# VHH binders against Outer membrane protein assembly factor BamB (bamB): the designs that were tried, part 2

Target 1, 360 residues: Outer membrane protein assembly factor BamB (bamB), of Alkalilimnicola ehrlichii (q0a984)
Amino acid sequence: CGGARELPDLSDVGDGVATETLWTASTGSGSASSAYALVPAVEGGRVYAADSNGRVTAWDAESGERLWRVDTGRELAAGPGAGGGLVLVGARDGRLLALDAENGEERWVSGLSSEILAVPQIARNIVVARSGDGRVYGLDGLTGRRLWIHDRSVPVLTLRGSSSPVVVGNRVVVGQDNGRLVTLNLQDGEVIWEAPVSIPRGRSDLERMVDLHADPLVFRGVAYAQAYQGELAAVGMGDGRERWSRDIPGHTGMAADSRQLYVVDDQSRLWALDRNNGATVWRQDRLQGLRLTAPVVIGGHLVLADEEGYLNWIAPDNGDLVGRDRHGRQPIQRPPVPDGDVLYLLSADGRLAALRLVED

## First folded at step 4 (VHH; framework vhh_5j56_2)

Design g18 (from d1 with G108D D110S)
Fold by ESMFold2-Fast, scan of step 4:
Structure g18 (fold): chain B 360 residues (1-360), chain A 125 residues (1-125)
Amino acid sequence: as target 1 above (360 residues)
Amino acid sequence: QVQLVESGGGLVQPGGSLRLSCVASGFTFSDYESYAIGWFRQAPGKEREGLSSISSSGGSYTSYSDSVKGRFTISRDNAKNTVYLQMNSLKPEDTAVYYCAADYELWDSSEYDYWGQGTQVTVSS
């Protein structure tokens, strides 16, 4: 696809949910590609961000004071992930770098089989990373030594970019390019369960694309996965059994609260589904024609960023478009990162903003 | 609040049987959340031991420790919001306080979020 897109008429939409800018910073040059998963990480009172020309920076989350900045000398395509005293970034050349969270010094570097386009994760001193060829790696957090590798076939025709693995407890949830959701044991990479979300159909490679390109979402014991061309499914974390499915294809991503799943379809329509049975609660169509980020739930509000630099605020109870606020004119390509009542927003040009919700 | 209440303990002779019940309140096994419910026991002077677990979702996955496999059976009744532990061929070494615990994200974790108060099982004549 890529034909002419008419932008929606949103001139009637007023200001969104009130926010206070706590601080702003520059990551450097920003992102060289919309396929890159360069997103802020928030950990231990610090914010970390990378740019595609190799810079990784840490700021104090409260003040925005720069704590350190290093130049890795590599084209960075994914990360950072932060945890366990490490900041993890993935390079386009397949190198995974672990930096010391305190000072940014390189702790180790490990080579993976192809470009790293998914945010690396760390839990229980095990780093989980995915390469563009579909392989998922478990590595020792201290040394970067490979502990296990999980291999899966990658279709000949694949979307640029890959969904990030999600670590929950001792499990790793992976959305695969073959339309399957798989859960691995974090310690040894053994498959615990696999669930079909979408099955490739049709005669052509294009017709058979069922990539789980959107990051899987795990919320309160249920894993949600959405196929690029196919279904959205809810799967129990304990046994991999399907709870429900819907014909809502997409690649943008999801968010959840206690009652509802919020999902963006392939037409940039926002759906709220009953998490128990997948029934439609509401749908918001006014954002069709925009390239949206995954929805984010923050402070009882729902927000999506777009390619024109706006934050679009939606009421979770009825789907009403509450308002919009523009944060520059550059695209916002990845979802804003929530931490308590603060939203961290990174624009494609490398502008980072910390926004605090102002509401009573 | 999520609460778990155990019942069904008591005194039995070796070789006897008991069925323990764990009733959940504050959530249901048919709700959005998928919980793993586990049974644990602790005897005086010993560490807490995991015995069995079951997922709250349909098509339940079950697991058992080697010490109870073949003797104990875990099951679920979603309509009653209850998990059961059927204990057969009881031995004096099964004497302990039995706990149920629930975790909606980390069902295989030792750090379960919700715990019951426990029910005493004594195997003796």
Scores: ipSAE 0.012, ipTM 0.330, lowest interface PAE 8.6, mean pLDDT 84

Design g19 (from d1 with G108Y)
Fold by ESMFold2-Fast, scan of step 4:
Structure g19 (fold): chain B 360 residues (1-360), chain A 125 residues (1-125)
Amino acid sequence: as target 1 above (360 residues)
Amino acid sequence: QVQLVESGGGLVQPGGSLRLSCVASGFTFSDYESYAIGWFRQAPGKEREGLSSISSSGGSYTSYSDSVKGRFTISRDNAKNTVYLQMNSLKPEDTAVYYCAADYELWYSDEYDYWGQGTQVTVSS
């Protein structure tokens, strides 16, 4: 039906960084939509994953032994988030479910105002969740009772899905659909600061889209936010003051290490920027035409997954395409999840793999 | 890389005082990055407990847990790149290994990226 994108010629690219498959598992049926944020969660030596048909499963992170599996009976669109003894999943119908991390039993269900397409978070016994209408909720972790709400209506035209709020310490970082980055107090939802990353321009609704669709990244006291049409900005967590900005629009996401920010632009070009000033260190264009996940930093390596089932390995120092390895033929639509030297990879069909970096 | 070295632990009687020191290296002070140093303790068979933190940015933002508030004071000597924990009115329940930890995000977080090796504090009963 639609026109095919021209895929890059990567026939000259060899194998990537060596990994050993520790275990593989199935979540059940996988994800019904690329707009769903179904991503493995790793917490307390366990891996949790959900499928669109309502299953939530826990595995031992080392062995891949299934610890429990429950059927919520709901179309799940976001999560899991894990922490504080809870596993949190968001449903297409606006229900937020908290399951007991030990056995998967439902502890509580709370109704939000719209579909949940962003991964729920938990810190300090407070659950933070975002509904598709742009509202952000703080809920009591024990009961699911609402503690606070931050209300921001979405623009007329937005990207499908919602960026996940990021909880760091006692702060909640929210990328809003109006191009603003907002930091809230975790305890009471009061606005601490609000920073413009991009402002709407043009007369048509399409021209005025500045949605901060990519998840914000917080690293060493700096929040990074990227607009769909507009700018990439680095903002101080303490004061909301812009440190630098660049005209690098996108929606895919970011990663950082001590020296560099790695960001994918709207043409699937990978940039490495100096974190202090935003200056370009390198750019890798060979992956243009692929539908990429956000970059992931693991073990001194940089990796991006794609819709053809590849992990694409990039050298962080110079942007060289080290190599690529295919992990099945199904799309990988969300970034792999790193934990130490292990990478957890979830394919669109529900295949979950735990891959350990092999030391050279 | 950030490195932390604790010192100043030892044996003290209930009601006594100790001052712990944490020497830090590998930090860069800038408007772009900030760091904070915190003190934690862990007694045998108990969870690690956060006690106090101090930031490098915008004055010396400090925090204290309820268990030590009013008894412990955190301070920094920038010339020596050292953070101190002054512990007064010590109780037997303060017996633990004390750790300093540092993170660029600590001033709004209780989680830490870099840890020292710890120093033992024993309050006799």
Scores: ipSAE 0.005, ipTM 0.258, lowest interface PAE 10.2, mean pLDDT 83

Design g2 (from d1 with S109E D110S)
Fold by ESMFold2-Fast, scan of step 4:
Structure g2 (fold): chain B 360 residues (1-360), chain A 125 residues (1-125)
Amino acid sequence: as target 1 above (360 residues)
Amino acid sequence: QVQLVESGGGLVQPGGSLRLSCVASGFTFSDYESYAIGWFRQAPGKEREGLSSISSSGGSYTSYSDSVKGRFTISRDNAKNTVYLQMNSLKPEDTAVYYCAADYELWGESEYDYWGQGTQVTVSS
């Protein structure tokens, strides 16, 4: 939902990084809402994707051969998450479904307290899922039985959608609607640490909106979180202590390499920050006015998709706009998924493409 | 370039104590404190054994293998890019080359990003 502001003039921009289309497929009807987190999952040589009308499909990652397709009969809003022999999808009605990764058979269904708009995760036989009311659940991967719940109230007014929990080792990193980053123990849901990223300020509910709507990024022992109307912070995974912060609000998301953090702000400006201290290395403003996806680092390149259907290629060392390639005319609302030298790209209409980088 | 260097090994009698140090270099500013550090050992003809790990920053989480629990203590000093293994009540069975390793994932024993070259500990009369 929502229109773009005035579109930028990019008529001088040539073709981007060369890619070879390995295969294309259709997930069905695509995504019914920009608030939905329907993103391909790549696991064990397979690609999984879901559509809003209830279809979940598995393809061979190399050939694009369909392995299975099932109809869940539900409006799906999040997922899939894949791992532990399961494919996990979240429904608008609060149902979390676990499908067998081999054949798509339903293994179990568990009911959560409200709509599921965040991609479910699985690690060590524990499923982690977030409902729209801000609750985070740990469920047994074999049965769907609730193991623990982390309960935090949400503000009266918040962004539609939810950031996905991130599982790292035995920890669950959660961006909260109240502007706090929380790390939980995966097995029992107990709070390990809690760090303020942004504090609500202002008189109205709208002015006090500080939702950590963007998915937190965990990279090399540091958790990065960005607030909707607030700060970007780097927090140590071991102790939850802030390493640095910057006044760069946004909701789109982030990527990192060994040197830099790449962040999209609320004006669709792309920043490269020194990962260790948050100092600006470069900023690219030419994409301002586009609705951008989170940046993706692949093969020494940086790529962002947009709502006009383009892949925008940026040089990581200086922020130069290398080029653009249009992948259809439908919006691309979630970041392409990298796996080695291949990008998996899902358009809002359900078109899935596997693109291999020719240079890397 | 990242390097880990172990020191503090040597010959000690049964029941004695040693403190091993693992000093890191080549990490970018604040990067070292983001790593979890593990200690491992390998005796001739035996598999490499994980002994202890300490989480990033202040060391909020520590773990120990059953063979050393209660005798060995791990700690870290991030200001010096150093992790320590205090070894008490040493036994002849503790004779091995001791290695430190650094990883961003907590408790991942086989996939550590960086390894030291080892320091010899010999427990013998």
Scores: ipSAE 0.000, ipTM 0.203, lowest interface PAE 14.1, mean pLDDT 83

Design g20 (from d1 with D103G)
Fold by ESMFold2-Fast, scan of step 4:
Structure g20 (fold): chain B 360 residues (1-360), chain A 125 residues (1-125)
Amino acid sequence: as target 1 above (360 residues)
Amino acid sequence: QVQLVESGGGLVQPGGSLRLSCVASGFTFSDYESYAIGWFRQAPGKEREGLSSISSSGGSYTSYSDSVKGRFTISRDNAKNTVYLQMNSLKPEDTAVYYCAAGYELWGSDEYDYWGQGTQVTVSS
């Protein structure tokens, strides 16, 4: 909430991009903490979502028909991740659960070293998960057996929550609490390269906070990472060498299209940067004061959700605030998930909506 | 500078087989230790569909879409700097332009670094 923070006056802003509600559903009781990474997963014509009271549910993506629901009996803090016939959820107590995507039955449970606050990933039958102590695990998708661990020291003072590892091809991209972006080999967890995005400065722990809290974004062979109190950097996936950097700190996240990178700074200002050189194309300041989700590119539109339950629609070519639409009064704390022309929107109280863009 | 060139397309009867080749130039597989190659197709009036991928390391990490699983096989020959797609039990609905793509992301056309120009596969009569 932030006490002294004032909401912007957006009463002059009309309706946003037209959407049709295909279906709505309840995940149960929603998220117990804004630090939890409970986000819908869309995979194989299905939508999966979890609540913090332990429920995991699957729906048909087109109809919203509930296919299954299971109660894990655990406080869930991250996921689901979906792929390879599995649905993966992480618990506050460090347990990583793999459920059968077809029926929700538990395949395996693996214990990690601390709470799981980052969405687990799966690629090539390897599950990648991060625990709150900064460790990254590669696990066998069939058994949950540990294949490798990447270990690092966690700074004494960090932001609540964790960025999710990003799996691209045979690489795992990890944003670290020390301001470094690390790329690991998916098969054996060996470090391929490390790149400094932001270097800790100052003498106090607070002054030295440069956590790469936002999820890294990988797009066309470039990894983008943003530090909490530092730089935004574009880094080549092949060699970890910086292509460009900007002094645009933040923790909210990013999106890209073929021309531009869209990034939210620590003042909730939305920037569009030329992806090739980082030069500012436009900036939209009208959403300053709102707690925004990461931007999402869908159907030639740019959209951000906020703590008041709005979807805020921005024109990608000039940054104009096209309009906004309210989808309930509960906060939207994680970015909507795009799939084709459909947005999946999950509110903090556990309400899930499938919204289809209407042709303009 | 990277270029991918597809070949091996053509006309084939239903139930027949074709082997597509994707030759890389401007680099060798050892130049890009973490890049991977994927195969895609696009039929007239339809969106581009991902079919299969293979990692740069050893050729042991492969994936397939459900529409081609069991019928298509991806492989690589590092000495020839080539990736193959062996297509068996071809059906009329497999008719499309087939593309290879290289990058760190194996699915989604917007996320690949390099694309070939495509090779036509026609399954008829």
Scores: ipSAE 0.000, ipTM 0.196, lowest interface PAE 13.7, mean pLDDT 83

Design g21 (from d1 with D103P)
Fold by ESMFold2-Fast, scan of step 4:
Structure g21 (fold): chain B 360 residues (1-360), chain A 125 residues (1-125)
Amino acid sequence: as target 1 above (360 residues)
Amino acid sequence: QVQLVESGGGLVQPGGSLRLSCVASGFTFSDYESYAIGWFRQAPGKEREGLSSISSSGGSYTSYSDSVKGRFTISRDNAKNTVYLQMNSLKPEDTAVYYCAAPYELWGSDEYDYWGQGTQVTVSS
């Protein structure tokens, strides 16, 4: 809706955690919208990335050598997701494309009911994709044939973009626009359990907006979901029963380690909560005024990217801002992707970097 | 140690029935620890095929592949920590080694982490 935003004063902050650039590459033109979920995928020693003008590229993860590049001819808005020999990308026109991971050849195209703004996933030869109208699809990985649909009504007012479903084992975890967290059976899409994270309250449509816009996080048998205007809840994966909840609204996203949940709230404040009971361990407010990506845990460090092209490094034990390093001047709109001690960073202009931690 | 042990395979004529059992040890079927248990098969020269799964969450949710829907039934006995696959109207194309598998969802795996040794089912006259 607009309005002025002031950048925080971080002039006293030094360099962050040391990284070595292994390689850099370009996806082409980058992302046309901050609502698009164009995120690198790392799978089988390869890195895949897409741009919004229709290009999908594969690189060797170790060397950065380009293995293939194809032009789909479509405005891509989500993906890639990679697995099972496929690379999956979602288009603005609702088309879901499955490409061969070896050479980028189109294997199939399936039409969904609305734009695809959430990263498609694949597990056990079943593709899981979400359309902008709130529907979640299970598709056969070999043919793109629809196996099941999970359909729920969408509120009159919704946030731009969509949370990505999360696949864990034989289950699909879905954050719904009505404030409910739902777990589906991967094989046939039937509901296993539903949990209310936030209930609509108030008299206006705006006041009743409780979209689970942030991607749910599943970690060690617990699903974490955060509502746009409402609660943060921890829910048991086995039974959908609430473990704890906190009044920490937001839409940016979360990360976890063995002790703590890291959450960004609606004011860009970073919280560390005890995973067992939700009690606050620390809060870091110095990044307020930046548009942050979801936190990422890598090598015993916590990192968040921002719209000014910085990686912001936080100490997990006390929330101290360790330092920050600029990786170009273009926005970073999606969280960096960790793989071992390597962080894959994609900027809005399509610049891809593989960064290895030096101090882990 | 997590272990799955299958039993109940054998030779049957077309149209016959078999009941397979999978006994789990080293993990709990409970309200707070949910393991979805699946049945898979692998025929000679073919890839492993998923057939059926059952959750331990409230409602005892079940699923089936199209190739066995209406002929096979999966069930649980949580007191015995056992999963069953009742196979009716068996066809020669059902000949395969049948496997019981459990995912370790606590570690965020999208693969089945625990596999049994398998039990041979042969459908022929």
Scores: ipSAE 0.000, ipTM 0.142, lowest interface PAE 16.2, mean pLDDT 82

Design g23 (from d1 with A102R)
Fold by ESMFold2-Fast, scan of step 4:
Structure g23 (fold): chain B 360 residues (1-360), chain A 125 residues (1-125)
Amino acid sequence: as target 1 above (360 residues)
Amino acid sequence: QVQLVESGGGLVQPGGSLRLSCVASGFTFSDYESYAIGWFRQAPGKEREGLSSISSSGGSYTSYSDSVKGRFTISRDNAKNTVYLQMNSLKPEDTAVYYCARDYELWGSDEYDYWGQGTQVTVSS
């Protein structure tokens, strides 16, 4: 959309949760588009990150020492995903690349039907990737050979970008452009169940835009999905039956803890909902007008990054804005990645920082 | 409210059989397949190990660890809200406290939300 908006007055807000910068690094050129899903991956004591000019780099997670860097020669739009000895990146030309996690050497390249704007996943030696035309692929992790494809027509009007498939055990959770959540069998791509999250209403294409643009969240046997112009729903992973729904549209994303679901609506208001019934526990409106990343739960805190380069810290108990800390002046467009007590932060210009929570 | 209770343990000779029961209260196995019930054991001085799991509802998916595959069978009776572990060809190394647990996620998760108190199985002459 890119519409004008008023920024909130947060000049009264002090410093946030204390962090120690363990190291900083540069990925190269950063991200060329806010539609790109370029996020750090943390796996096996290493951090991997890609830039949109084709570079993929690995660092030691503790020291920040660069272990390898390769130039793929491609415009990268998604990834990396890491696992099974591979680092996976998706290109704007539809090519999915698998690199050796040890040294960055190309293991295989597979062509998908359209640009790759969703982070590739790997589980049980199966790579799951989504192309911009809505197709989801299962590929052999060793060879890149296609094992299965799930085909879905893309609506005439949809948001730029794609939600990433979520792999949980032997299931793949996919948010579809038509407002439906589907689970697939990881091994063969067969549909296990399909659930309507939001039903298109109105007669115009604009009124019917119910794309599940935000990544689905799976937490303790429940899949949570949010529609762009419609509902937020909690769906049982076992049978796809709706547990509850709320009229809270959005596209930013969600986080959960044992008690609550944290969700950002289309006005950048942060809601905490009771996970069991969807009842509102609290709402924080002070960040309205900012472009926020999805909330992240770390060390008993909530944190959201924004377009001005801030980390915004929220108390999960009551939604209070604890504080803010600026990490440069470039936008932060994707949620920081938590790993234990460390938060990995990637700015739009390619600055990567490893921040450790200071225990109080 | 939510509770899991194991029973059926005891002393048995090598090559013998036992059937363990796990009775659930405060939730039902015939609800969603979002729950899996797993069997675990822990011997003195060893780490807890997963043995078998079954989905909570009518599409029943089962799994077994290599150490018990072919000897142990997991089953459920939704009308009795009970999961069973049939243990055949028992060996001295099967001696342990056996636990059942409910998993919100899929088998292999280390995050089980409710555990029973355990039932002792001793395999000796």
Scores: ipSAE 0.000, ipTM 0.240, lowest interface PAE 12.0, mean pLDDT 83

Design g24 (from d1 with A102K)
Fold by ESMFold2-Fast, scan of step 4:
Structure g24 (fold): chain B 360 residues (1-360), chain A 125 residues (1-125)
Amino acid sequence: as target 1 above (360 residues)
Amino acid sequence: QVQLVESGGGLVQPGGSLRLSCVASGFTFSDYESYAIGWFRQAPGKEREGLSSISSSGGSYTSYSDSVKGRFTISRDNAKNTVYLQMNSLKPEDTAVYYCAKDYELWGSDEYDYWGQGTQVTVSS
């Protein structure tokens, strides 16, 4: 339903969880589109980030000292993904670039069938990348040569952007635009199982839109997937068997801890669900009207960023809004990245901040 | 302290059977809302190989790798706080040290806990 979007009144809310700014840096010009999946990567004591104008930079995670910066000469729309000595970025023109993690030198470039709007992954010397036309590729990490392709057509109407594939062990988990969650074998791209999360219903293209736009979450042997219009489902990783489902549509994303799944619905309400049966533990409605990032669990806290530049802190046990703190005035469009007690925050204008939780 | 201890290995001839045990202490299987206990093995000079897992309280959700499917069976006895791996039709290729691990799902996260020495299985031809 197309009502006007109203910002909530949060003037009564105090300061959130205390953080110390370790360092700040600029990635350059930031992101040209909210559909771009430009997210910091933290790997091997380094932080990597890209801007949409083609710059990729590496910093020392502890000090914030810039280690290298390169200009790829391309409009970047996804990444970086980091691992196996590589930094991977995807371009609007369908080019996937692998850079040397030590110095930023280009190791290889591979051409995919369409724009790259999902963060590339690497595991076991295999790069997994998704193009905007719905294809998922397995590429050799050393050469960029194609090992396999999983081909799936996309609906006429989709959300701008694409969910990122998730690599766990020898499995690739893919949320598809047709409402299905698919698990592929990492080595050969063969389908291991498919699970329907949401089935298209209705008579218009808009009513039939069931894109699994939110990144799937894999936690302790269960894959969680949320449809844009439809269901939230918990699926066993081994067999694709549905364990439970709930009518909680959304596109923002999820986080989990040992007891609960945290999910944002299409009204920006935050739900905590029992992971075993999907029963509601609590719901926090005060953030309705904000464009939220996926929740992040860090240091026993739950945090969500928003388009006004705030970090919103929620108590995981009861859903209380602990507080909020503004970290600039530019939108935060992707979830902050946790690493131990440090949170890496990237704003739409390219400001990167490393924040340490102040908890004794 | 949470602990898992493996036992039941030994020397067998090809085609033989062994039953491995994984005993839990510091927690009970019925107390966990979501858990996985699984088995992996490692032979000298080879990578770690996942074999089987069992998950969820009271459930019979089990997984097997293709190399052992139909030959190995995972089960639990909550009264004895033990997970078993029944190994039938053993082959020389099954020779390895066998480990059980907490929070191990065969096709899930690589994030799991194990406590050490394992139990040696030797299948001689």
Scores: ipSAE 0.000, ipTM 0.364, lowest interface PAE 10.7, mean pLDDT 84

Design g25 (from d1 with D110P)
Fold by ESMFold2-Fast, scan of step 4:
Structure g25 (fold): chain B 360 residues (1-360), chain A 125 residues (1-125)
Amino acid sequence: as target 1 above (360 residues)
Amino acid sequence: QVQLVESGGGLVQPGGSLRLSCVASGFTFSDYESYAIGWFRQAPGKEREGLSSISSSGGSYTSYSDSVKGRFTISRDNAKNTVYLQMNSLKPEDTAVYYCAADYELWGSPEYDYWGQGTQVTVSS
């Protein structure tokens, strides 16, 4: 691709990994903005999805039978998160809603300081949510009452935070707009450790942007964080000590298996790095020019969705582009959600599909 | 507990070669998902960098950082529970303490990082 084309030439690429469609559904109107984090949640044999016009729906994961649908009357921008009998959605007006997972009835509503653009989490009866001004909240799962707030240690200037906090055990991992990865105690919000992932460099404010836009990935005791204009770092969950780092900036996101970290850089090049030391295993450049979702590992396969509606299948062992399959013509803006051998795919227009990998 | 012991470091002239060894105890190379082992280095005043790794899986999967690709080769001897790093065409900038580290998986168990004490490599005339 040495031309003036905006998109790569992938006309030589055949069909991808074989899947069968178990069911399809509509969430309603889809997503009103590419900045919204509207992603299916899979929990307890159910699939939950929200649209930006306020609808939240639950389906049986196996059959696709709609179990309930409610209209919240709000512009939804994030979620759902599901767990502890709750379905959590964040609204553009800063309201965080907790719905009953069984029937969709509103259990509580809590107001945060700014729009909610990150998927809320729940663990151990504590809801963790991030507002667009960068604040992270711990709320009681039963009442929505605030337990703690973690505020940034930087000046009043607010960048819109989009990375979702990650809850692991009794810890909350947060990527900050100042290039730091912070781990908080889930119960009281106290800082356990803080690790610099990237140091601002350059003369202009634009050159000094090091926001951790990509969601942190925690995999088996290691937290991985990628800076917008800086480094990718692997940090130990126990002490926040850096294990390794690489100059691979980006904002798309990551996936891991037992051997490798899969990461998309700022040019939409896909890297496989050895998880233990960060050494490059392979790099796949054929997807440059596409807006990719974070990679997903499913059934020994690696898949990324794109703005043209394709699922792009990559061989994890060598990075070969196995094939691609188009799921409609609308953008896929968030990574597909894996559950066992099933992949849940949500398109920007609100089309939801459950795809099962066909096993030999 | 898992223990790693590095050896084979020393002084070598530019363009020379060294072979580092990492002997593991407390786990053994076996079928799939037993562990992966890698080589790192750290020079004075510099950050630690990853260089190469090899899996314990049947595929003998290997990786290399751009700074050493084509010059360094990682290999394993499962019978000796040892991983090697063959370093060719050494440069003064390769001067560092070299560490091996292991991340091992036992199905259903949490993973941990294990590190050796390091071995000094000095490339000088």
Scores: ipSAE 0.000, ipTM 0.138, lowest interface PAE 16.8, mean pLDDT 82

